# VH-VL binders against o27280: the designs that were tried, part 169

Target 1, 266 residues: o27280
Amino acid sequence: MDSMNVPEVLEIKRIVEESESVKTFIFSWDFRREVRPGQFVMVWDFRDEKPMSVSLIDPVRSEIGISIRRVGEFTDRVHGLSEGDLLGIRGPYGRGFELMGRDILLVGGGIGMAPLAALADEATARGMRVDALVAARTADELLFLDRLEAAGVNISTCTDDGSCGFKGFAHERLLTLEENHDMAAVCGPEPMMFQVMRILDERDVPAQLSLERYMKCAVGICGQCCLDDTGFRVCAEGPVFWSQELSRVREFGRYRRDPAGRRVPW

## First folded at step 7 (VH-VL)

Design nn1 (framework fv_azirkitug)
Fold by ESMFold2-Fast, scan of step 7:
Structure nn1 (fold): chain C 266 residues (1-266), chain A 121 residues (1-121), chain B 107 residues (1-107)
Amino acid sequence: as target 1 above (266 residues)
Amino acid sequence: EVQLVESGGGLVQPGGSLKLSCAASGFTFRTYAMYWVRQASGKGLEWVARIRSKSNNYATYYADAVKGRFTISRDDSKNMVYLQMNSLKTEDTAVYYCVREDYWGSYFDYWGQGTLVTVSS
Amino acid sequence: ETVVTQSPATLSLSPGERATLSCRASQSVGSYLHWFQQKPGQAPRLLIHDASNRATRVPARFSGSGSGTDFTLTISSLEPEDFATYFCQQYDSFPLTFGQGTKLEIK
């Protein structure tokens, strides 16, 4: 409430290079403003503001981390920053993941592993058994493998080109995994998430999925982060949704919208 | 499985030189800061040198006792960290450990088994 | 530099007993204090990091507490394999400094 909509100017304390295209930026954080895995913050470089998932939540060290993939002008500028430089951070926003049961499966594609890495830390701290299926196009794009291993996570990998682990897509690898889980959390490209959701539904594994494509809020709370048909607003009600909520969304896994609002197939 | 394997230790005369090597495996080496820590017989653990990752411009730090004489370096393409030791003194006699700093840069999480360096005539 | 001092230098106890080891820093190190176990002929092993967090595969009988300048490592019920030397280390400021060690030995 009081300060969630006002950017706080924070110093970049540490930068970790996760890959050629991904960096994690670490900031000191006052945990009187709670942050949960699955939530996002607005990152302001004093020119543009963009939503980024929180990838590290460390109340012991009083730090948060934000993992950013270099894909455009804003992210290219942020990647050019160094320790000691300043960024504006506003938030957190959105609904985080909920943990239940004793065993959790994480399925992440590319940068989608960022919010799942924070979730893995919380799940392992709670004594849950954590299995992670980490998917990417190539081995160089697999993220957080060392961090997940250090957290005690059981890791399976797959790459489209076969350069690491199973050769194929996340849902194809998931079909070869026999262990059942009490719940799952999924984050990555929507076509991947749709296929994974269907498999988990057939296995009666409740799943939470993170939708990041509709986070276009420039002032904290926006009126345009909506899903088709259901009226859900990603920045207010998401980005994390249970699979049964997404089964009612006609657009999930089938269509996206361009900047003009037109339906475009994946 | 994280492994750190040191080599290059041995007997050397005062004023001599040795180069220690550490071969890392089982993790994404390029993203971690690496250290050398030594332990002399009957003495405690002593930090020697630190080298940060590429994202921190390979910044190096040295204990006062070795500054100007020792150089830490790394080769990310080979998963190797090195310690070049020049102008060796008898008080440099110790077991030298290759050590990994944790992912977030806050503590030592894995140690090699060490390599003995003896400086005597 | 921050000096860390451990006490006692040697602690003689029997299996099943509780061990309490102390580490004191000459100035505040926040929670950036870590504990290592070293057995004869072996490298040190991380036991507790950031004052109170158990490292991977460290048994639940080990616990750490404290902040600022005063820290404690507790072993609730000693097992035979726990008789070793324990070191504390501050990671708040450079140069990084270790305590001189506490040797836990069988009475």
Scores: ipSAE 0.000, ipTM 0.519, lowest interface PAE 10.7, mean pLDDT 85

Design nn10 (framework fv_cemiplimab)
Fold by ESMFold2-Fast, scan of step 7:
Structure nn10 (fold): chain C 266 residues (1-266), chain A 119 residues (1-119), chain B 107 residues (1-107)
Amino acid sequence: as target 1 above (266 residues)
Amino acid sequence: EVQLLESGGVLVQPGGSLRLSCAASGFTFSSYEMTWVRQAPGKGLEWVSGISGSGGSTYFADSVKGRFTISRDNSKNTLYLQMNSLKGEDTAVYYCAREGWLDYYFDYWGQGTLVTVSS
Amino acid sequence: DIQMTQSPSSLSASVGDSITITCRASQDISNYLNWYQQKPGKAPNLLIYAASSLQSGVPSRFSGSGSGTDFTLTIRTLQPEDFATYYCQQSYSTPLTFGPGTVVDFR
């Protein structure tokens, strides 16, 4: 009832269309139950339950937002809902991002910008200087640019096709940015995060990386639910990890896991 | 630079039809919800209709439901308002506006186009 | 529908005055309230969103406050360009509704 492990049925207060394939669902939230950027919730449509990252944490309005990309049957059904409809929300779960220092870098790819947008809000409210590198395949898939701009974030963009900003990948753009940061937070496809981590390691910038697949393991998509070299468990250790922790993980950026938990090259 | 430019406002007879257009530039049009707001001569602002970025969801004020339709062509960066069964009380300047993120505040407005419904 | 009312309907002021305009919602709308300025023959311009957040490019003499049902727009040290009509708007639920407007005239 009054615990984070019991689903609460909440009314969809507002729906924001972020792109052709991404919507943010806004709910009233009682902030006596703390939520931190980088944590996820289980979203229940009364048929299936899926993990989703929290993309908005707004204590002023007493609201949270959950950004959902349309990729399958569950998300197709959720995208068909309207303001006033009900969803079950359970959580939050997982390790959130930890802010330190005064100057931070955010590097987001696609929907990976969702948890980073929430982090940007907290960092700017805390008086930190925030630089964000936002990457996507095309300009129409860049997410949260107006929100980041409104928050005072210094934004760099890159798209694979060159339709907005630098033409190329996030790590190639990062190599052209010569900034000193106290920490970085990274979220996106694992090959992108691996390349970004390597550059940040060479620059002696500690980084936190959010691993989407660990949320999938928590739902039972993968039977192993841990990294191969360290034995980190999804619900205890992830989804956010420091780069020094991931440097010992042989599979990070090189291999993925299929639904049965077997290692498959990227 | 964000710009919105309405066109199509003319004098029409009661019962007639008219389509308004709004040409958008300076932002990623498909990423924003769009709205039409009208203002009768010497009167206040009245929200008319809204549309999601993809065009999949539409909303209408009760005064225009069943008579007006809102649509968009994202390949042309253009918003439309099809007005049918026009009444004298539909006489107004019609503004195209962009909706803000998370909320229905309107951060950029066009110049407006005047629709007069009279015999 | 959520009804919005504004007080006063009009006021006369001089350059340098500080003025306040009140907006009231017929039900609790939290902080989903926006303020717009409209000059004669021109489109409205957004001044304040989320009850108290100043829109980029808007002078700091404008401020908004309030929550729930009662909201206030304050203009400190009124300038010549501030003589206009001001509208509040609730963004809590559709249909979206505007207040009837407050006309600020030169005295």
Scores: ipSAE 0.000, ipTM 0.403, lowest interface PAE 18.1, mean pLDDT 83

Design nn11 (framework fv_cemiplimab)
Fold by ESMFold2-Fast, scan of step 7:
Structure nn11 (fold): chain C 266 residues (1-266), chain A 118 residues (1-118), chain B 107 residues (1-107)
Amino acid sequence: as target 1 above (266 residues)
Amino acid sequence: EVQLLESGGVLVQPGGSLRLSCAASGFTFSSYGMTWVRQAPGKGLEWVSGISGSGYDTYFADSVKGRFTISRDNSKNTLYLQMNSLKGEDTAVYYCAKDFSWEGYDYWGQGTLVTVSS
Amino acid sequence: DIQMTQSPSSLSASVGDSITITCRASQSISSYLNWYQQKPGKAPNLLIYAASSLQSGVPSRFSGSGSGTDFTLTIRTLQPEDFATYYCQQSYSTPLTFGPGTVVDFR
């Protein structure tokens, strides 16, 4: 094992409460182990290890941040930690986002804004124009609005219940937004991401989508996927995929197959 | 917030007809397939029928094929199940559910009870 | 039609236990398998989709594995709210079919 595959025990330097269910844990980081937006690390609490996207990359302060949503036993234990406590971190792993062009659209749902916040920092530092569509179920679940605004990002919000911004889903709001972007990056619940991808495909905007469930593939834990009896195999390495790559596996998420292997929509 | 609300469940006589409705809100209704799943008292889940987002494709369990019809009105965000030639074995709580990417159902209504007896 | 079976049909467990439920399809369904939890008097809740993908908002103590015909749902460190009935469901082919359910109860 090289240095990226050996967990380093790091002290929690600072904790930022992003919402009732989300905290960002900040660590001193040796930037000889380079980290890029869209990559993840394995976080080890000395009992279990889970992949977490990097949400803050600050080479000036020599810090990284990892935003963790409280969603189960592991994350509940980590949320119980305090500044000065220790966590094991190994990585980074996975394919990070690529920045292209002058104008970028970020579309994030819930905790999916975490990797996109790190990307927004890099894009604005490069002088790109950044538009962000931040979506959540309710206003108090919208993440990183103050940080994005401080970075100079043009923000649109959407909530399912209409408590902040547009009332409705991210893809419904996207239909009302400017179409002039050189690329997009999308991260959030899978149904949101597929609807957003469809719209971006129609607009001929190349998009990168971050799929948390494919993080295991990036570290070699996940095997090949088989679509059906035809023997089609998908070897996937994530978590970031171009929309063109995902179009080859779109049927995996949208359609079932009959006994003859034919696509059957719902 | 995604919400699904079923209505129409009542006591009906064998051989009768009934239409169930499911009012949907909080998502782009026409972009998602919908389903009806039923559960007889004290029994497991049984898939009944499915419909594509456009309404073009419809699917039925063998037990209801020819008797039930699924439809949707995308302008009203409403799903329907027309139940004809009802039998005692159709007695169940009927759930409306929204399709998810891997053909699972991520949101369900509270259910509406249909009782078919004497 | 694709038949689904679950084992065991019922299981008694205590808080803190780790349990495993198995699901078998009568033919290969690739990874088109979902797991649901249903509590008494309530609608089902999606836990796992695509055999191993954890649904948003579901505790990480739940995990799914398997492909083809054999699948498992594992619940680590069982909590009081986990006492429920669990169903697997294939989405490979219509008609869709659910397993008969596994009741997880106290003991």
Scores: ipSAE 0.000, ipTM 0.367, lowest interface PAE 17.5, mean pLDDT 82

Design nn12 (framework fv_cemiplimab)
Fold by ESMFold2-Fast, scan of step 7:
Structure nn12 (fold): chain C 266 residues (1-266), chain A 119 residues (1-119), chain B 107 residues (1-107)
Amino acid sequence: as target 1 above (266 residues)
Amino acid sequence: EVQLLESGGVLVQPGGSLRLSCAASGFTFSSYGMTWVRQAPGKGLEWVSGISWSGDSTYFADSVKGRFTISRDNSKNTLYLQMNSLKGEDTAVYYCAKEYLSGDYFDYWGQGTLVTVSS
Amino acid sequence: DIQMTQSPSSLSASVGDSITITCRASQSISSYLNWYQQKPGKAPNLLIYAASSLQSGVPSRFSGSGSGTDFTLTIRTLQPEDFATYYCQQSYDYPLTFGPGTVVDFR
């Protein structure tokens, strides 16, 4: 029985306000359905269904968390909900991150820190050394710093406006960080991920990158989820890819495709 | 360690055809995009054509579209540029170059091969 | 097509000088800008990628900066081997385009 194709109606157990524009919605979860960092679920408000990355995985409390940024009508409606209200959830879907080695670098931009926060929890639970570079436009938009600190993560920050940490972009900050890592995980705006990938590849650090923008079609059936040059279906093969796979994809970091398959610049 | 060696540049009559080759060694050729860049005598660099790692995607500058074809043989570690309907303005040194990431910066270049189109 | 311009078209400098070359794109290209050096009779070589990332083996006296439409290449304390032509190149969209080049001549 494939229960992942049927939404389960769940009660919002708790809501955490992460920033002015981001909330984490926490639900009781039956961990007979395993969830791994990097996977996503479909969130249904009984009108529309949208993919959201899992940002908290807590088998001790039997809870998952889903962090949602307010960016449009659907997310604005969901942000208006209260504890006790209901949402439909199905999944999880997609590949999760793989952990290897003894130390890991996390590079996250904006809401891209959501799946990386769940990964940080798993990596620290495995005894790995975790360094995180957290990037945002302003200090108020840096996400999960308290949670990462509580987990024992070594944190570096950067903001476009210089309001916290390094003034500049994630890749510029990364160039000033000289530590070697056994692996990296990257999630954020695609142009940022592309620049970060270049640097990590030059350092021979294997990296995994999450392409959240392609999670529009559930279970990988929609042709729009295919990447140029490779034919990968992001929702079936991804959303997490190794840097070597993405280095062969011409469109990564430069353009996306509309419903007709035409190139649309960022 | 990485080497790119162009060959095939000669004097050709206007309207003629020519195929350039680029032999690659020192890296996993089948894993990287490749490009052709030309430079007319005393002029700057002009990007001509690019090809994805698999050969499935090809790209051309407007000045050569419909006349030039780019291809690769991954079993032979060789890149090709088939040039048809050659014009005087195609006279240039032709460089092949390795892309670090598809369609991005060119981290290694060959020494170039001179193509002269003249009567 | 994305047009690239460079300023100045040429400059004369002495060993030990510091120089700056500018590159401008006709539309925003984020950080998809690369810098190449070409010596007379030789193939170009990569200096800077992603606007500000120094290629392995390139001396630290070279640096790049900028984003969007405006970019700069700076060479501090010019050495004899730095007299060459420098090209910027956008990799944001096809067709890929180079700037017209800046010739750095010995004074």
Scores: ipSAE 0.006, ipTM 0.478, lowest interface PAE 9.7, mean pLDDT 85

Design nn13 (framework fv_cemiplimab)
Fold by ESMFold2-Fast, scan of step 7:
Structure nn13 (fold): chain C 266 residues (1-266), chain A 120 residues (1-120), chain B 107 residues (1-107)
Amino acid sequence: as target 1 above (266 residues)
Amino acid sequence: EVQLLESGGVLVQPGGSLRLSCAASGFTFSDYAMTWVRQAPGKGLEWVSGISGSGDYTYFADSVKGRFTISRDNSKNTLYLQMNSLKGEDTAVYYCAKDWYESGDYFDYWGQGTLVTVSS
Amino acid sequence: DIQMTQSPSSLSASVGDSITITCRASQSISTYLNWYQQKPGKAPNLLIYDASSLQSGVPSRFSGSGSGTDFTLTIRTLQPEDFATYYCQQSYSTPYTFGPGTVVDFR
């Protein structure tokens, strides 16, 4: 009933190759339907519908971008599309990031840089000082470095294998960086986000973390999205959460659920 | 059934290095986080370091950051604590303990401890 | 870091007494609080996890309660083997921290 709940068929206006496994699909967007960094849309290929974070928000050009990593049959089909092809887009959904202060830190791992790239654009447009820690397994999996540099972001990198920047994990690199920020935004693998959150908490930096799990809840696969202990539901409040709320969730960063619903360590 | 056995504790001079080992048996070692907890003579318990089941994530008490390294060899069911730049304040019995990540963090099994003495 | 305090630091009791030990966290830790017992010359052993869950094999005379910042360990009908030092420990956030301990001695 709300126009958000009906997919709009949009033409793929432009495709940007971000890496071997990641593409950004760009569509014309009517900004009477507001979109904020940290929100997601449902992407429909006329066979299946999947949630995807918004990675580009450009009101001047009237465009949004959606960055998609190739990880299965749906994403393989979408990666096979060309400019001029059609996709259904529904949304936006979810709670976006909130900007505060003057100096902010972004910490992104892999595809988690997608929603943070959109946030970086908004923060720099507001005159904020933005530091970004971009993490990946290898140099060729680091995302959005050119976009962040063009926006005036101060970039630090780390790779697990040492092929670019600091050799090690995001939280190890963070320990060697400046301590003073008014807020942080974090998106990436849950164990990475957990360790980063702990460091930021010790530095008294309020952090917002984006949970991929919320997007499964949006398509009716809610078993893995329900958080224990506090009675708090990711699907109700997500995908962006303040660190204070996540620090009380027993499963955040400690264990995941397998297909049978059993808890297993990361 | 679950057993943890620490080894390596000896007398070491200030500024020296030492590696402690903990041999684990009776459970699927790689499925559980492990921790080191120490106790200075006549004092209370102090958490030192922890490591995830995979070994990919490690964390330390402020008193040992930059000097101690925790690691594990899941193929040998063994936990390690590499101690560098040892100080007199590091003198303690060091316990290896099993952490239960599935139900939240608590140390359900402990080894007997190994004594590290730092003095000349 | 989260600071843990225990009260009392020591207490004297007789077999058959019921005793209570209190633990306080410097900030809310939900129910992420564990209790350990340590006998002289021995390693600690887990008594209670998640504030109120009794570890397998631990006698039912031990019980825990509390949430947020205030926690209690109760030992009903104290036995000779219960004369030991008791520690609380928060598992809410790293670095994990222990209370300073409570010594339970013979009266």
Scores: ipSAE 0.000, ipTM 0.412, lowest interface PAE 14.6, mean pLDDT 83

Design nn14 (framework fv_cemiplimab)
Fold by ESMFold2-Fast, scan of step 7:
Structure nn14 (fold): chain C 266 residues (1-266), chain A 120 residues (1-120), chain B 107 residues (1-107)
Amino acid sequence: as target 1 above (266 residues)
Amino acid sequence: EVQLLESGGVLVQPGGSLRLSCAASGFTFSDYAMTWVRQAPGKGLEWVSGISGSGDYTYFADSVKGRFTISRDNSKNTLYLQMNSLKGEDTAVYYCARGFDYEWSGFDYWGQGTLVTVSS
Amino acid sequence: DIQMTQSPSSLSASVGDSITITCRASQSISDYLNWYQQKPGKAPNLLIYAASSLQSGVPSRFSGSGSGTDFTLTIRTLQPEDFATYYCQQSYSTPYTFGPGTVVDFR
């Protein structure tokens, strides 16, 4: 019996509206099955199953949270659910973030703040100093600012349109921030992560980056989890990678694969 | 230390075939994507083709698609461009360069070029 | 395909001048833009990558800026060795495309 591969039917305990397009679904969780920031679960609505990052890990309340952005039929159905409704949860899966040192920089774009919010909670609980750069296209898409502030995180924001904080991209904002951190964790659109990784490499800051592409392997599309040129199996080694591993992947930050395996620009 | 040396450029007749070679040294060849860029006499630069470090993925400009093939032999540190059904407009200096595709650092090293002339 | 245009097609300048060359992409390419210098009879040399990053060994008088569709290359205090043709190139999507070039001639 593989308990991690059998979905448990769980009741939605609470729903938090993070933005117009993002909700966090909170479930009671038995922490005999350990969950780490950076891991994901498969969410089953009794028709389809999709991978979702864990955004809240709270052993004190015995709860996990899963943040879901509305992007298609599956997520539209899940967003239509209410407290008391049931979902199947399978997992956790994947390699989580590793914490080291005393100071961490988090760089998150859009829904990429979901796994980083869980990481921020763990880092602050360990007594680390946490600086977060939260990026989005518009102010309304900035996620978890109140939660990060309540945790004592030092927050910087940027938006592409200038509606909140620095006007510009995450990597442009990063160039204006303090360079001294023991490590960084990055999650967001792949082109953003590539530019951020390069700056952190120049500063000799070890960085971990979370690849959304890995989560597709859990639904049986393992061919799309192979990174071009290196033969790297994301489903075996991800979704979290060190920047040194990704700096050798020529596809990273440039292209994604469609369901047929063809290269598509970001 | 990084060296790229093209060879094979000659005069060929329209409709003919030719294979260019690029000998690489001074770096781990299999770690880098490679590219061919050409320049017609007195004209600008035109990207022709690229190949991943493994050799498993190849890409071509529309002007050469179906006529040219790019390949590499990582055991010999050599890049190749097989040119078939040559046309007058293929007349150019062909450069071998390191980098391609998703290389963020651009094409950082170039060979000296080899001249291909397609004429009767 | 992404089309690249450069302005001006040519310019005349004197040693000590500061010059600016512009490059425009037909669609957004983020900062995936490179600048090359080519002297007569020589292979191109990479000057700037990622729109604004100076290649090792390139003099600090060269600088790049821009993002999205509009980019500039600036050469401050032009030197005799800077009279050359300059090309921009997008590396955002295949097929990769170069601008038509800007010839910088001695005045």
Scores: ipSAE 0.000, ipTM 0.398, lowest interface PAE 14.0, mean pLDDT 83

Design nn15 (framework fv_acasunlimab)
Fold by ESMFold2-Fast, scan of step 7:
Structure nn15 (fold): chain C 266 residues (1-266), chain A 119 residues (1-119), chain B 108 residues (1-108)
Amino acid sequence: as target 1 above (266 residues)
Amino acid sequence: EVQLLEPGGGLVQPGGSLRLSCEASGFTFSDYYMSWVRQAPGKGLEWVSGISGSGGSTFYADSVRGRFTISRDSSKNTLFLQMSSLRAEDTAVYYCARDFYEWGSFDYWGQGTLVTVSS
Amino acid sequence: SYVLTQPPSVSVAPGQTARITCGGNNIGSKSVHWYQQKPGQAPVLVVYDDSDRPSGLPERFSGSNSGNTATLTISRVEAGDEADYYCQVWDSSSDHVVFGGGTKLTVL
């Protein structure tokens, strides 16, 4: 009965190739259904339904975008689609990012830059100073650099292999950056986010982290998205959490859950 | 207030069948994994079967596999255990339990239903 | 199959600390939950995920889990703590919930 819970069949208006493995699919959106950075939608290809973070929010053009990395059968099929093809979209779901203060640090790894790109747009529109640390394994996997630059974001890069910018992991690069941010937002592989959170906590920088792992198995599914000692459900209380909330979660950065809800090590 | 109510139970002959039910109230039933746990007279707790919130995953103890079937009906907020080919060693108090964290964090239990398998 | 071992009984005087152990191969890698059961009643969760307490339970109940042994600790024991206590894990290798055999706590 709620229109958010019924898939709407939308035409793919535009496709942006972000990298060899990542595409952004752009749809016309009715902004009477409010959407904020950090929220996600369910994408239905008429066979399977998967959660995807919103990576573009453009009220002027009445458009949203979702960025999808090709990693399996569903995403492979979606990557095979063209402008004019149809997908089912429902949502948005989840708690979005909250902005405070005058300056923000974004730390994104790989596809984790997708929700942070939407956040960067909102932060710059509010007049905040935005610094972004964009991390990936290789230069070819660094995402949204041109978009962030066009938005006026101050960009630092790092790659594990040293093919672009600092050679090393995101948390190693963060140790060389200034400590004067009012807040931070972090999204990427969970081990990276855990290390980054530790550094930001020591610097007394409040951070929000997006737990995309649970989105893959937990949207609308009872009990599947519970975290460890807090009982938080990503679809109800996340995917965005403050670092103070995650500090009580023993599982964060150490374990994940399979489809049966069992703990598996990273 | 969370409540799990288990109507039913009874005396059945060896080889017979019985269906247990557990009526849930006070919470969003489909958000939780549910289990059946039994306790033979004077003995300890033994897990019997578990089911995910969606009903898509089911698990069984080796002693009941192929004989018992766990299911749920979210429209009725009810958990079921269909027991067949009953044996004397299945005699126990059967509890339904709500799992609120991981497998086996049972925060609420039904009152228990006695099942006796005897001539 | 995975096995949890508990002592069959533990005796303690009022006001003292009771410790109930739960032994299992590499149990420290698993989440351990603890239940209290009084005669004629359903079990009650007293500790979950090794060391966390449900809302409303006394902080006298605590837990730990490392290596091959998990422990339920009840400090400043009261007569009302007299019950059977069960430890429990999920064994992912067999897809089974496993309970210990139970420990009868007697308060003298």
Scores: ipSAE 0.000, ipTM 0.383, lowest interface PAE 16.0, mean pLDDT 82

